# VH-VL binders against o29789: the designs that were tried, part 6

Target 1, 134 residues: o29789
Amino acid sequence: MDEKTLAKMIEAVNKHMPEKTRSLAEMLKEKDPTIRAKDGNEYYIEKRELEFIAQHVDELDWPRFRIPVILEMNDIGGERVIYVRDKLHAEFIKRAFGFDRVLNGILTLYMYELPQIRRKLRTASQVIFRISLK

## First folded at step 25 (VH-VL)

Design Z1
Fold by ESMFold2, last read:
Structure Z1 (fold): chain C 134 residues (1-134), chain A 121 residues (1-121), chain B 112 residues (1-112)
Amino acid sequence: as target 1 above (134 residues)
Amino acid sequence: QVQLVQSGAEVKKPGASVKVSCKASGYTFTSYWMNWVRQAPRQGLEWMGEIDPSDSYTDLNQKFKDRVTMTRDTSTSTVYMELSSLRSEDTAVYYCARDSFDWYDYYFDSWGQGTLVTVSS
Amino acid sequence: DIVMTQTPLSLSVTPGQPASISCRSSRSLLYDLGKTYFYWYLHKPGQPPQLLIYEVSNRASGVPDRFSGSGSGTDFTLKISRVEAEDVGVYYCMQSIHYPLTFGGGTKVEIK
């Protein structure tokens, strides 16, 4: 991926990030749930994706499970990996997809594992970018 | 080179079922989702659904959900689409199409040759 | 379902002349990462459909540079700078962010 394309993605992520996150429990009650992004626009979250999440999260945790699921892309010495830092998100990913690699307390994914997650959570997940050691 | 080879044309009567196969080669079968798209005569393309061949997870177009089943056989690298309770309106060419397997782009990067299913009395 | 409206329904073009095809989505296809989940496919006679343009404006492998895509949000355009006989077929737009995945109704391109 070239530098110009990556820079544009980083800027776009800041605008698409939720202004305020919403809970899984709240959104499951709505027919056409949306998240308001920092750009002021509302974005539809596919109800089927929320239901998929709900199948792998204990119902007692639904009120505090925040949407979207955050997938943090890191560049560590030229190697790209994905961190899932939110504990409920990490538990969900482990249950739903079977990824269980934890390094220093953080669920860590290889780039080749990301498409599987993104395919099932096209609207309910959000990639963010961090550059470690820069 | 990615190849998707579909089963041959079929002629069916109303009320029957049809099962179309799509054999994949040239890539890791379980790593890419497979889609089914059909085209009725003088009509456009219509998405029917998708399957993850690694675990058989499916997402079906609600228009067909009660009549369509998608399955796979990992030992032969083959996906199947079965459509039941056939009607004359189901006469169409049915295509399998491979997902791009990209974390930021979602399109079909390879298509099978198509299978004509004809439903007539 | 997301409606993808293509215009025109057909084009009859003198060889060497330009062509333009429009597609309008009932919802914005711009989502995270600044990506727009919008694509063009070409269905040539006697062949399976093939990817022409991915993510609005990027030509698929082997696609000549006379094809260009543009647009944003809900409005998209495919342009062919000089139509050739091999460009005959039906062009479809597609969105892939919302379920069910939906195609436009198609635009048939013919040579006069």
Scores: ipSAE 0.560, ipTM 0.839, lowest interface PAE 2.1, mean pLDDT 89
Fold by OpenDDE, fold request of step 26:
Formats: structure tokens, sequence, C-alpha cells
Structure Z1 (fold): chain C 134 residues (1-134), chain A 121 residues (1-121), chain B 112 residues (1-112)
């Protein structure tokens, strides 16, 4: 796959990213919280997932905690890994799942660790792709 | 070669409890979530709940939250579903169903043969 | 709860003729990466349910190519290009992105 094709693919899949993130505090107050994607799609966030997140995040940080949790797919040295760039997201993942591997200052997950997070955060997490230059 | 073998048919009185078993083989038992789905006569499929691989967490359909208990025994690779306070409406075929194991799909890829539970006075 | 509505309730088909089943969800099942958490199952008589289609349009292992799934958002369709005797059973759509997981009411397919 050439770089152009890859870029187009990434652009396509990233169209489903949130147009705007929302605060955990705000969404916890709603009965049926939703997020609007860049492509205009509106999808519901499972309340139980937000509550799960809240259980592992200090209440003082709820207004600062942004939903969804972003899981960034990257290729590093020929291996696919997941970056969790947001500091509050990283702290949450560490506390909730016990993952604390940091590479280049970024919380890094391996592919085999991803299902554990995705299972608990079906709607409140989103996987995105980033182009990595070799 | 995934196999899910369930316990035999049960006949119960209203108010009693039933415990159905599902023995798994052919895969890593501790890696997959297990679900229970039932089908009452002339009705469709109904999801009852799920149990995580480590037997530390269950997620139940609220319809059954007060009557259903799901457990699993790693030593025997067996999952159990116990339904208490049985009523006639609980007459159904009960299935265990293995959840997919990935980060992007959630479906049932393997099913037990089903267990008929009849609740009758 | 997410309501999955299937139509028709039953379908009698002459062997070799096509069949079409519709399923509508009360909410969009489309999420990140363009993933749609929508599935078709076939429940044959005397057998447990079996996965037929996953993620709207992907045939499960062993599923003949006469089966095809399509749709987006909240509207989905299962098509059988030429129905065979072995296709008899009840077809169910399912969503698994929201709790509780929910199935459609089912569509019974019979042979004329």
Amino acid sequence: as target 1 above (134 residues)
Amino acid sequence: QVQLVQSGAEVKKPGASVKVSCKASGYTFTSYWMNWVRQAPRQGLEWMGEIDPSDSYTDLNQKFKDRVTMTRDTSTSTVYMELSSLRSEDTAVYYCARDSFDWYDYYFDSWGQGTLVTVSS
Amino acid sequence: DIVMTQTPLSLSVTPGQPASISCRSSRSLLYDLGKTYFYWYLHKPGQPPQLLIYEVSNRASGVPDRFSGSGSGTDFTLKISRVEAEDVGVYYCMQSIHYPLTFGGGTKVEIK
C-alpha cells in the first residue's frame, strides 16, 4: 500500500471521529448522552461505560475528562501499537486496567491488550489511526 | 473445534431454581466471554447476560437481574447459569453462546446445543 | 433498549427463488472506524442458532455466497439469491453495541 492510499484510508476511517469531545461531567448528567461525529453521524454513549470511567477518575477531574477515550493506532518499528496521548485518559487506563507502559513519554498499549479496554468501553472509546512516517 | 456442551433438560415447579451448565472445549476457556440466550416457545431470542473470562464480572439483562446468577469454573471449563423464582414464562430453551474475541466485533461465534427448561405446576 | 424490527414475520419461498429480509434498529449502530455492530443469525430447526453475517455484510465461515447482507445506519437487509431447502429456519438480526443486547423478532423462512 502506497502512502497516498494509506492516507486516504486513514482519512476515511477518521471521518467517524467526534466532531467535538464532551466532558465526562456533562455527559453523566444526561440520560442518553450522544456524540456527533465529523461525518454527521450521531451515536449514543453507553451510560454504564461513563459510570465505569467515573469510578476510576477523581470527581474533581470529571469536568476535564474528555469523552471519548482516544486510542490511537500507530506503527512503530514495524509493530502496531496503541498510543493514549491524553494524560487523563492514560491515568484512567492505568488505574482501571493496570496498563502503565510508557514509550517516548506516551502510554503505550499492545494490540493484545486492546480488547480488554474495548470490551469495557464499546462506545466511550474510539480507535483512530495516525500516519507514521518510516 | 470449539465445542459447547450443555446439561440436559430440566423440569421444575414454579418458585424453584434451575442451574444449567455449559462445558467448553477446543479453545482457551479463560480468554472468552460467555453469554446466555433463551428462546421461549413461539418467541424469539432473548439475551440474558454475559460473564467475563475471569469470573469476576457479570452483566445481566435488567429483566433478570434479581433472579439470574452466572458463574464459571476454570478447573472444569464450565459456565453455569442459575435462574431462581421460576415462573411459567421461564419455560424456554437456554443457550450458552461464546462471544467473539477481538477489539472491533461483538457477536456470538459458537453456541451450545441448548437446554430445555420446563416450568409447570 | 434498542428495538430491532424485522419484516416480514414469515416468508414462503419456492426453491431457487430469491428472498429478502429487512431489519431496522431504533438507533444507529455505526461507530468508530465505520464499524456497524449489526449481525444476522440463522436458527435452523433442531439446531442452535448460528452466525450468518457479521458487521452488516460479511459472511461467516462456511456461509454460501448466495447470502448477502447490506445496509447502513438503521436499515439493514439480508438477501438470499436462490433459496435452498437447507436455508429453512428463523433468521434474526442482532445489535451488540448497547446493553441489553437485543435481537429482532425473527423471520421464518419456509419452502413452498
Scores: ipSAE 0.859, ipTM 0.938, lowest interface PAE 0.6, mean pLDDT 94
Fold by OpenDDE, last read:
Structure Z1 (fold): chain C 134 residues (1-134), chain A 121 residues (1-121), chain B 112 residues (1-112)
Amino acid sequence: as target 1 above (134 residues)
Amino acid sequence: QVQLVQSGAEVKKPGASVKVSCKASGYTFTSYWMNWVRQAPRQGLEWMGEIDPSDSYTDLNQKFKDRVTMTRDTSTSTVYMELSSLRSEDTAVYYCARDSFDWYDYYFDSWGQGTLVTVSS
Amino acid sequence: DIVMTQTPLSLSVTPGQPASISCRSSRSLLYDLGKTYFYWYLHKPGQPPQLLIYEVSNRASGVPDRFSGSGSGTDFTLKISRVEAEDVGVYYCMQSIHYPLTFGGGTKVEIK
């Protein structure tokens, strides 16, 4: 696969990213919270997932905690890893799942760890691909 | 090979409780979520709930939230589903079903053989 | 709850003829990465249910190529190009992205 094709594929999978993130505090007040994607689709977020997040995040941070939780896919030295760049997201993942590996100052997950997070956050997390064209 | 072997058929009276077991083998027991699904006579499949690999969390169908308890025993690789306050409507075949271990798919990839629970006066 | 509506309720098919089953969800099942959390199961008589199709159109291991799944968003279809005796049973669609997980009402496939 050439670089151009790869870039197009990444763009295609990232088109479902949220147009705007929302605060945990706001979404917890709604019966059927949703997020609008860049492609115009509206995604419903499971309230139970938000409640789970809230259990592991200080209430004072609820207004600052952005939904969805972003899980960034990266390739490092031929190995695929997940970066959690947002500080509040990283703290949440540490508390909720016990993952605390930090590489280059960024909370880093291995692929075999990802299912544990995604299984609990089916709708409240988003996997995205970082495009690194060298 | 993944195997889920359930306990035998049960006959109970209304108001009693039943505890069905599901013994797992052929895979890492502590890595997979387990589900329970039932089928009443002449009815479709109904999801009852799920239990996490560490036995620390359950998510139940609200229809059964007050009567169902799911547990795991790591030492025996067994999952249990207990249904209390049994009613005639609870007569059904109960299945344990293993959740797929993936970050992008959520389905049941393995099923037990089923356990018939009959509730009659 | 997400309602999964299957049609028809039952289908009687002559061996070798095609069959088609429809399933509609009350909410879109498409989420990030373009994943659609929609599945087909087959429940054969005297056996436990078994996975038939995952993510709309992918055949599970051991599933013959006469089975095919299609659809998007809220409208899905299962097709059997040439129905065989071993295909007899009740087919169920399922969504797993929202709680509670829900199944369609089932479609009973019989041989004429």
Scores: ipSAE 0.853, ipTM 0.934, lowest interface PAE 0.6, mean pLDDT 94
Fold by ESMFold2, fold request of step 26:
Structure Z1 (fold): chain C 134 residues (1-134), chain A 121 residues (1-121), chain B 112 residues (1-112)
Amino acid sequence: as target 1 above (134 residues)
Amino acid sequence: QVQLVQSGAEVKKPGASVKVSCKASGYTFTSYWMNWVRQAPRQGLEWMGEIDPSDSYTDLNQKFKDRVTMTRDTSTSTVYMELSSLRSEDTAVYYCARDSFDWYDYYFDSWGQGTLVTVSS
Amino acid sequence: DIVMTQTPLSLSVTPGQPASISCRSSRSLLYDLGKTYFYWYLHKPGQPPQLLIYEVSNRASGVPDRFSGSGSGTDFTLKISRVEAEDVGVYYCMQSIHYPLTFGGGTKVEIK
């Protein structure tokens, strides 16, 4: 992916980020759940994706499991990786996808693992960027 | 080069089932999800569902959920779609279609040639 | 389900003349990453459907530059600057961010 395309994605992410996150427990009770983004628009989150998450999260944790699942892209020494910093998100990903590589206390994914997650969580996950361009 | 080759045309009676195959070649079979899309005569395209060939995970259009089964055989790089309790309205051309391999884009980049299924008394 | 409404239902076009097809989505398809999950497919007679335009305006590999896509959010347009005989078929818009994935009803393009 070229640097110009990535720069456009970085500029856009802030607009899509939730103004206020919502819990899995709250959203599972709704027919057509939404999250209000910082751009002021409401974005639908697919109920079936929430149900997929719920299958792999202890029910006692549903009230504090925040939606969306955050996937943080980082550049480290020229290598691009994904950090999953939220502990409940990391445990979910480990249970649902089998990815369990923890480096320096942080669940760390390779870029080639991203499509497997994103395809199952098209609306319930969010990539954010902590990378430098150029 | 990517190729998706489907099984031949079928003629069925109402109430029967049909199983359409889609054999993939020219790429890593388990790395790309496969979709089924149909087109009835004088109708548009209709998505039926998708399968992840790596683990057989499926997501089915609820319209067909009770009647459609999607499976795969990794040893032959083949995906199958089985539609049961056939009705005359199920007469259509059925296509397999490969999803893109992107974390940021989701479209069908390759299609099979189509399989005509005719349901008649 | 997201409804994708195409207009017109059909076009009869003199060879060499332009054509324009519209598609409206019942929900915005602009989502994360600044991407819009909207696509055009062409179903030519005797062939399987083929990807024509991905993410609103990007031509798929091998698609001539007489095809162009545009739009934003909910309203999208496909233009053919000069229709050729090879362009006959049914054009479909599609969205891929919500399930079920849905197509527009199609626009049949014919030569007159």
Scores: ipSAE 0.543, ipTM 0.839, lowest interface PAE 2.3, mean pLDDT 89
Fold by OpenDDE, last read:
Structure Z1 (fold): chain C 134 residues (1-134), chain A 121 residues (1-121), chain B 112 residues (1-112)
Amino acid sequence: as target 1 above (134 residues)
Amino acid sequence: QVQLVQSGAEVKKPGASVKVSCKASGYTFTSYWMNWVRQAPRQGLEWMGEIDPSDSYTDLNQKFKDRVTMTRDTSTSTVYMELSSLRSEDTAVYYCARDSFDWYDYYFDSWGQGTLVTVSS
Amino acid sequence: DIVMTQTPLSLSVTPGQPASISCRSSRSLLYDLGKTYFYWYLHKPGQPPQLLIYEVSNRASGVPDRFSGSGSGTDFTLKISRVEAEDVGVYYCMQSIHYPLTFGGGTKVEIK
C-alpha cells in the first residue's frame, strides 16, 4: 500500500470523529445522550460510561470536560503509541487508570494499555489516527 | 488451548440458590473478562452479566441485578455465578463465555460446556 | 435495550444449497474507526455456542469460507454458500456495544 492510499484510508477512518464534542455536564442530564460524527452518523453514549467519567472528574470541570475522550494513535519511531492531548482527558485517564507517562508534555499510552481504557469507555472514547506525510 | 470447564447439573427448588462454577485454563486468567449467558428451554441466548478480570467488578443485566452475584477466584482460575431466589423460569443451561481481549472488539471467543439448572417444585 | 431481530425464525435447506439469515438492530452498532460491534454465533446441537463471525464480516478461526457476513449500521446478513450437514444449528446475532448485551432470537437451520 502506497502512502497516498494509506493517507486516504486514515482520512476515511477519521470521518467517524465527532462533528462536535459535547460537555460531560450536558450529557449527564440526558437519558439517551448521543454524539454526531463528521460523516453524519449519530451514536449513543452509554450513560454508565459518563457516570464513570464523572466519578473521576471534579464536578467543577464537568462543563469543560468534552465527550468523547479522544485517544490519538500515532506512530513514533516505528512504535505505535496513543496520545491523550486534551488536558482534562489526560487528568481523567491518570486518575481513573493510573497512567501518567508524559512525553513532550503529552500523556502517552502504549497499545497494551489501551484495552483497559476502551473496555470502560466503549462509547465515550474514540480512537483516531494521525499520520505524518512526507 | 483455552478450556472452560463448568460444574455439573443442578436441581433446585423454587426460592433456593444455585452457584455454578467455570474453571478456566490454557490462558492468562487475570487478563480476560468472563461472561455468563443462559438459554432457557425453547428460548434464545440471554446475556446475564460480565465480571472484570482483576477486581471482580461486574456489569449485570438489570433483569438479574437483584439475584445474580459473579465472583472470581484467581488461585483456582475459577469464575462463579450465583443465582438466588430461583424460580421455574430460571430453568436453563448456563454458559460461561470468555470475552475477547482487545481495544476494538468485544465478543465471546470461548465457551464452557454449559450447566443445566432445573428449578422445579 | 437494543433489540436484535432475526429472520427467518427457521429454514430448511437442501444440502449444497445456499442459505441467508438477516439480523437487524434497533440502534446503529457503528462507532469510532468504523468499528461495528456485531457478531454471529452458531449453536450446534449438543454443543456450546461458538463464534462464527466477528465485526460483521470476519470469520472466526476455523470457520469455512462458505460462511460470509455482511451489512452495516443496523442491517446485517449471514450467508452460507453451500449448506452442509455440520452447519445444522441455531444461529444468533449479537451486539456488544450497549448494555445489556443482546442476542437475536435465533434462526434454526435444518437439513431437508
Scores: ipSAE 0.855, ipTM 0.936, lowest interface PAE 0.6, mean pLDDT 94

